# Ledger of designs, part 57: miniprotein binders against q53ft3

Target 1, 195 residues: q53ft3
Amino acid sequence: MFGCLVAGRLVQTAAQQVAEDKFVFDLPDYESINHVVVFMLGTIPFPEGMGGSVYFSYPDSNGMPVWQLLGFVTNGKPSAIFKISGLKSGEGSQHPFGAMNIVRTPSVAQIGISVELLDSMAQQTPVGNAAVSSVDSFTQFTQKMLDNFYNFASSFAVSQAQMTPSPSEMFIPANVVLKWYENFQRRLAQNPLFW

## First folded at step 19 (miniprotein)

Design ta22
Fold by OpenDDE base, look of step 19:
Structure ta22 (fold): chain B 195 residues (1-195), chain A 97 residues (1-97)
Amino acid sequence: as target 1 above (195 residues)
Amino acid sequence: SDREELIRLAERAAYKLEMALQWAEDGDPEFAKRIIEYAIRLLREIEELATTPEEEEIVEQAIEAAQEALQLLEQGKPDEVEEILQEAIELLEELIQ
């Protein structure tokens, strides 16, 4: 139902379902994470009148989990970006995961998604500055990822004159990468949620 | 005190209306409506705590604005709710001062 993406890491599409209505992603080395993208996979929508409350959990100084409400995802807004870097010293909030025996590793943070009534979600208050909800922010994030990839790929670019024959190696023309990049940008501009 | 509670509720209502505005802009009018509905409930509680005609009038105007925003969302006009919600927020800010 849900995916979780951290920049520079593999996408997570297999959440641990800890309850019928609760899903958890583990985030190792969370100290290096600035932003997390949570998104619906598109396979199963929320039931009518329901959405998802997105929580972040990190260990406090005592090693106890601190849960904070980051924000929400809904059928109408199936993805969101959250800034978590500034939350590491924050206070915990009420959370739906406290009663669950979730196996936790102290060094691993968690993203929790609770499927809840929209009416209930409407009454909740996310922690400040966690939600980077603007389409612009998403576009910026994606653009940064694309730029990172392009920069990475282009760093390996060589001219034909510089190429050493390697019959066993496949080469991708830089123009193909550029074309892909341009097409992706175009698609992103048309529909930031095309992926 | 009742006044402190009124202020607390007004701040919360304003926050919720701001949240509704954001969600309306983000393209989820359904959730925005739910938020506005909750805000209206808060406004009704504030109305009960109002002690002056001026406070009552401000709250009533805020409720009307919130209801109008709700109607616009129901009509599929999320782009038109910004001004109305902002008005309601400003009214609440006036109430808190």
Scores: ipSAE 0.775, ipTM 0.932, lowest interface PAE 0.5, mean pLDDT 85
Fold by OpenDDE base, fold request of step 21:
Structure ta22 (fold): chain B 195 residues (1-195), chain A 97 residues (1-97)
Amino acid sequence: as target 1 above (195 residues)
Amino acid sequence: SDREELIRLAERAAYKLEMALQWAEDGDPEFAKRIIEYAIRLLREIEELATTPEEEEIVEQAIEAAQEALQLLEQGKPDEVEEILQEAIELLEELIQ
């Protein structure tokens, strides 16, 4: 249902479902992470009148999790970028994840997504510094995301001689991905908000 | 005090209206509507705490603005809500001066 992306890392598409309505991603070496993208995979939409509250959890000095509400994703806005680098000194927020017995190494943080009613979400207050507000930060992150995607896709590239016949699978030429990448970069350079 | 509560609620309502504006612009009018509806509930609570005709008038105008924004979203006009929501926010700022 959800994906999580950190620039320079592999995309995570397998969240740990800790409850019917709660999903968690582990973020190792979280102190090196500036931004996180949370997005819907597009396979399963939120039910009508529901969305997702996105939380960040990091271990405090005592190893206890501190949870903070970052923001929201909805069917209408299925992805969001959050800055997490400045949250280490923040106050904990109310969260629905309870005392999760997650064997936490001190270097591992978590992104939690809670599926909730939009009416409930409307009453919640995200931490103020989590939203990516600057165009520059957005542009930098977008570029890193694009690079990550390109590198990921390219890692699966094979020559025709290396291809194993698989009649049930569709293949996209690598040059198509490259052209897309180049075109997207060009558009981004012209207008970071071209969409 | 009632005045302190009024101020607290007004600040919260203003925050929610700002949030609604952002979500309206981001292309999720449904969630924006839900936020505005909540803000209107807050405004009604503020109205009950108003002690002067001037305060009552300000709150009523803010409610009207919020309701207009809600109607615009229902009509599929998210681009037109910015001015109206900003007006409501400014009214709330005036209220707490």
Scores: ipSAE 0.775, ipTM 0.930, lowest interface PAE 0.5, mean pLDDT 87
Fold by OpenDDE base, fold request of step 21:
Structure ta22 (fold): chain B 195 residues (1-195), chain A 97 residues (1-97)
Amino acid sequence: as target 1 above (195 residues)
Amino acid sequence: SDREELIRLAERAAYKLEMALQWAEDGDPEFAKRIIEYAIRLLREIEELATTPEEEEIVEQAIEAAQEALQLLEQGKPDEVEEILQEAIELLEELIQ
């Protein structure tokens, strides 16, 4: 139902469903994370009159989870970008995620999505500055994500002479990735919402 | 105090109207409507706490503005709600001064 994306990391599409209406993504090494994208996969919409409250949890100095409401996703706005870097020292808020006995390694944070009534969501107050609503912030995030991806992909580049034959594997030429990257950047510069 | 509560509610209502504006602009008028509806409930609570005719008038005008915005969203005119919601927010700011 949901996906989670951190720049420079693989997309997560397998949330842990902790309840009928609650989903959790683990975010290892969360201290290095600045932004998170939460999005609907498009397979299952929210029921009518419902949406998703998106929460971030991190361990405090005592190892206890601190939950903060980041914002919302809905059928009408199925994706959102959240800045979490500045929240890691914030105060906790009420959240619908109980004491999840998640053996929390101190370095792992969580994104929680709670499926809730829109009317209930309307009454909730996200933590300040979590929702990236500005086009500029979105563009910056997207650019960083693209850069990280390109850098990551490029790090695996090998010459044909260096390739180990693997007939069972498909290979994408590095130039294809580069061309895609350049094209994407161009489009992004023209219209940050082209996609 | 009742005055402190009025201010708190007014700030919250203003925040919600700002949020509604953002969601209307972002393309989810349905959620924006729900936010406005909640804001109207807050405004009704504020109205009950109003002690002067001036306060009552300001709150009533804010309610009217919020209701108009809601109607515009229902009519599929999200681009027209900005001015109206901004008016309501300004009224609330006036209320808390």
Scores: ipSAE 0.777, ipTM 0.931, lowest interface PAE 0.5, mean pLDDT 86
Fold by ESMFold2, fold request of step 21:
Structure ta22 (fold): chain B 195 residues (1-195), chain A 97 residues (1-97)
Amino acid sequence: as target 1 above (195 residues)
Amino acid sequence: SDREELIRLAERAAYKLEMALQWAEDGDPEFAKRIIEYAIRLLREIEELATTPEEEEIVEQAIEAAQEALQLLEQGKPDEVEEILQEAIELLEELIQ
């Protein structure tokens, strides 16, 4: 349902589902990470009236998780960039993951996504948000995200002759993804802040 | 004190109205409406704490502005909410001072 991306790393699309409405991505070597992108894969939208609260978690010196609300993703705004470099020494906030037994190691942070009612999300106050960096830094991050997604998707490309008949599966022609990639690059070059 | 609590609520309401404007501009008026509805609940709490006629008038005007913004979003006019939301935010800034 969700993806998680850090510049220079492979995209993660297989969240650990720790409850019906809660999803987690591991961030190893989190101290070197400055920005994280959280996005919806587009296969399953949020139910009507719901969205996702996005949290960042890091272990304290005792290995106990400290969770901080970063912001939100919704069907209307299905992706967000969060700056986490300033949050690695921050204080915890109220969060919905405290009752879960989530496995963790000392050097691994986590991104948590909790599917919640929009009315509940509206009452929450993030402790950190995606930062607008310089235009060059924003463009660089955006281009790396674009390349990472395209390379991932294209790695699964097969010709029609290589396909096994699967009438219950849906498919996207590879050239559709390529056209989107090329159009996105053109728009980014025209206005780095168009997205 | 009640004045300190009023200021904290006004700061949060102003923050929420700014957030709602950003979400409306980003193309999610449904979430923007939910945020404004919460902001109105905060404004009603401020109204209960208000002790002077000036405070009461400011918060009443802020509620009316937020309700107008909500109605514009219901009418599918998210591009028209900026001025009225900024009016509400300015009223809350007066209250904080």
Scores: ipSAE 0.650, ipTM 0.876, lowest interface PAE 1.1, mean pLDDT 80
Fold by ESMFold2, fold request of step 21:
Structure ta22 (fold): chain B 195 residues (1-195), chain A 97 residues (1-97)
Amino acid sequence: as target 1 above (195 residues)
Amino acid sequence: SDREELIRLAERAAYKLEMALQWAEDGDPEFAKRIIEYAIRLLREIEELATTPEEEEIVEQAIEAAQEALQLLEQGKPDEVEEILQEAIELLEELIQ
């Protein structure tokens, strides 16, 4: 029903369902993670009048889980990015995962998704310690991602004089990558949410 | 005290109206409506705590602005709610100060 993505890692699409209305993803080596994306796969929508409250859990110094409300996903907004780098020392929130409070002493955290009524979600307040990225944080993340893509793709560029035929290979001229990068940067500066 | 409780409710309501604006802009007016409905319930609690005519007038205007935003969302006009939600938020900031 849900996916979970961390930059530089394989996407997770197989949440552990720990209750009828509760889903969990493990995040190993969570201390190296700054942002996480939670999204709906599109195969099963929330029931009418319901959505998902998204929580982050990490072990404290004694290995006891600390849960914090990050925000929400809904049928109308089926994906969200959450900044978690500032949350790894925060206080816990009220949370519905009591049956799954597992002691995790190693570097493993969790993302929890609780399917709840929209009216209940409307009354909840996510943690203010940068739990939901601002437009400025989103812009910075997007710009860094674009720089990384351009630098990576450019390292594979070949000149017309260097091309050798291979029937199974597709090639991208470096100028196409640069053109796309420039256009994307211009649009991002005009509207950070255009994508 | 009643003044301290009024301020806490006003801060919470302002936060919720800002949240509703963001959700309306993100293309989920249904969730935005539910957030505004909750904010209106908070504003009615503030109305019960208000002790001066100035406080009463401010909260009444904030309720009217929030109700107008709700109507715009019901009419399928989420692009038109920013000004009226910002008005409600500014009114609540006056209560807090």
Scores: ipSAE 0.684, ipTM 0.888, lowest interface PAE 1.0, mean pLDDT 79
Fold by OpenDDE base, fold request of step 21:
Structure ta22 (fold): chain B 195 residues (1-195), chain A 97 residues (1-97)
Amino acid sequence: as target 1 above (195 residues)
Amino acid sequence: SDREELIRLAERAAYKLEMALQWAEDGDPEFAKRIIEYAIRLLREIEELATTPEEEEIVEQAIEAAQEALQLLEQGKPDEVEEILQEAIELLEELIQ
């Protein structure tokens, strides 16, 4: 249902489902992470009247998790970019993950997504510094994300001679991905906020 | 105190209206509507705490503005809500001065 992307790292498309309505991604070596992208995979939408609250969790000095609400994703806005580098010293907020058996490892942070009613989400207050602060940082991050996606997709590229018959699978030509990449770079260079 | 609570609620309502504006601009009017609806509930609580006719008038105007914004979103006019929501925010800022 959800994906998580950190620049320079492999995309995560398999969240740990810790409850029917809660999903978690692990982020190793979180101190080196500046931004995280959370996105819907497009396979399953939120039910009507529901969305996702996106939380960040990092271990405090005692190894206890500190949770902070970053923001939201919805069917209408299925992806978001969050800055987490400035949050690592913040105060914890209310979160729905406290009672869950989540594996805690030093230096590993987590992104948690809670599927909730939009009316409930409307009452929540994200942390103030979760937004990208500078256009330059945003542009750099976006470029890194783009590169990451291209590299990820290209890693699965095979020649037709190397293909094994899999009628249940659909294939995307590598040239399509390359064309998309080039077009996206062009648009990004023209306007970093073209979307 | 009641005054402190009024200020707290007003700040929260202003924050929510700003959030609604952002979400309306981002192309999710459905969530923006939900945020505005919550802001209106906050405004009603503020109205109950108002002690002067001036405060009451400011809150009433803010409620009207928020309701108008909500109606515009329901009509599929998210581009028209910015001015109205900004007005409501400014009213709330005036209220806490």
Scores: ipSAE 0.775, ipTM 0.930, lowest interface PAE 0.5, mean pLDDT 86

Design ta22
Fold by ESMFold2, look of step 19:
Structure ta22 (fold): chain B 195 residues (1-195), chain A 97 residues (1-97)
Amino acid sequence: as target 1 above (195 residues)
Amino acid sequence: SDREELIRLAERAAYKLEMALQWAEDGDPEFAKRIIEYAIRLLREIEELATTPEEEEIVEQAIEAAQEALQLLEQGKPDEVEEILQEAIELLEELIQ
């Protein structure tokens, strides 16, 4: 239902469901993470009148989880970027995960998503100004998706000397992909909303 | 004291109206409406604590502005709420001082 993306890491699309309405992503090596993207995959929307409260958790000095409310995602705003670099020494906030027996490694942080009524979410107060502006969020998400596609596609590149005949397959010259990549980056820098 | 509670509620209401503005502009107008509805509940609690004519007038104007913003969102006009929500926020900041 949800995805979680950290810069320089593979996207996570398989949340651990810890309750009917609660989902968790593990973030190993959390001290190196400055931003996290949480988004809906688009396959299952929230029920009408509901949305998702997004939490960040890290272990305290005793290895116990400290949960902090980052913000929200809804059907109308299905993705958000959160800055977590300043939260790794903060105090916890009121959260719905405390009564559950969630087993975790002390060196691993977590992103928690709780599906809740919009009326309940409206009363909650996120810690700090973790949410990034929508223009910056759009640009950062778009750039990460662009880099991911380019790196994936280029990992299959072969030179003419490496090719064998493959009459059932179609090929795209690598320069076409590179030109598209470069043009897209240029256009994004000029107008983040061009697409 | 009633003054300390009034200030606490006003700060919370102002925060919620700023949050509603963000969600109306860059997010989900339906969620923005829910936030404004909660902010109005906070404003009515402030109204019960107000003891001076100045405080009563300020909170009354803030409620009217928040209700107008809510109506604009219900009419599908999220782009038109910025000025009226900013007015409500400024009124609450005046109340806090």
Scores: ipSAE 0.690, ipTM 0.886, lowest interface PAE 1.0, mean pLDDT 80

Design ta23
Fold by OpenDDE base, look of step 19:
Structure ta23 (fold): chain B 195 residues (1-195), chain A 97 residues (1-97)
Amino acid sequence: as target 1 above (195 residues)
Amino acid sequence: SDREELIELAERAAYKLEMALQWLSDGDKEFAKRIIEYAIRLLREIEELATTPEEEEIVEQAIEAAQEALQLLEQGKPDEVEEILQEAIELLEELIQ
């Protein structure tokens, strides 16, 4: 039902289902994680009137789990990006996972997703600054990534006059890269979640 | 005190309306509606705590704005909701001052 993505790591699509309505992802080496993407796999939607509350758990100074509400995912917004790097010193919040005997390794943080009524979710208050992404933030991120790639690629651009014949080497015209970039931007503008 | 409680509720209501705006921007009209509905409940609680005609008027206007926002959403006019919710937020800010 859910996936979890940390940059530079393999996507997780197999959450531990700790209850009928609760799912947990383990995040090893969480200290190095800045952002987490939580998303629906698209196989099973939330039931009508329901969504998911997304929590982050990390060990406190005493090794006890501290749970914080990061935000929400819904059928209407099936993915979200959360910043977790700044939460390590935050206060815990009420969470639906406290009553569950979740096997936990102290060095491993967790993402918990609780399937809840939208009306209940509406009453909850995420920790500040955890929810990164407006469509704008994602667009900005993608744009930065695209720009980075374009800049990188363009730095290798040479004119035909500057080219040294290398029959064994394949060349991509800069215009192709530019066209790709423009097309990607257009697609991004039309649907920021097209990927 | 009642005033302190009123302020706390007003802050919370404002936060929720801001949250609704964000979720509208994110494209989830349904959840935004639920948030607004909850905000209206908070506003009703504030209304009960209001002690002056001025406070009563402000909160009533905020309720009306929030309700209008809901109606617009139900009518499929999410683009018109932002201004109305912003008005409600501003009213709540006025109430807190």
Scores: ipSAE 0.777, ipTM 0.931, lowest interface PAE 0.5, mean pLDDT 86

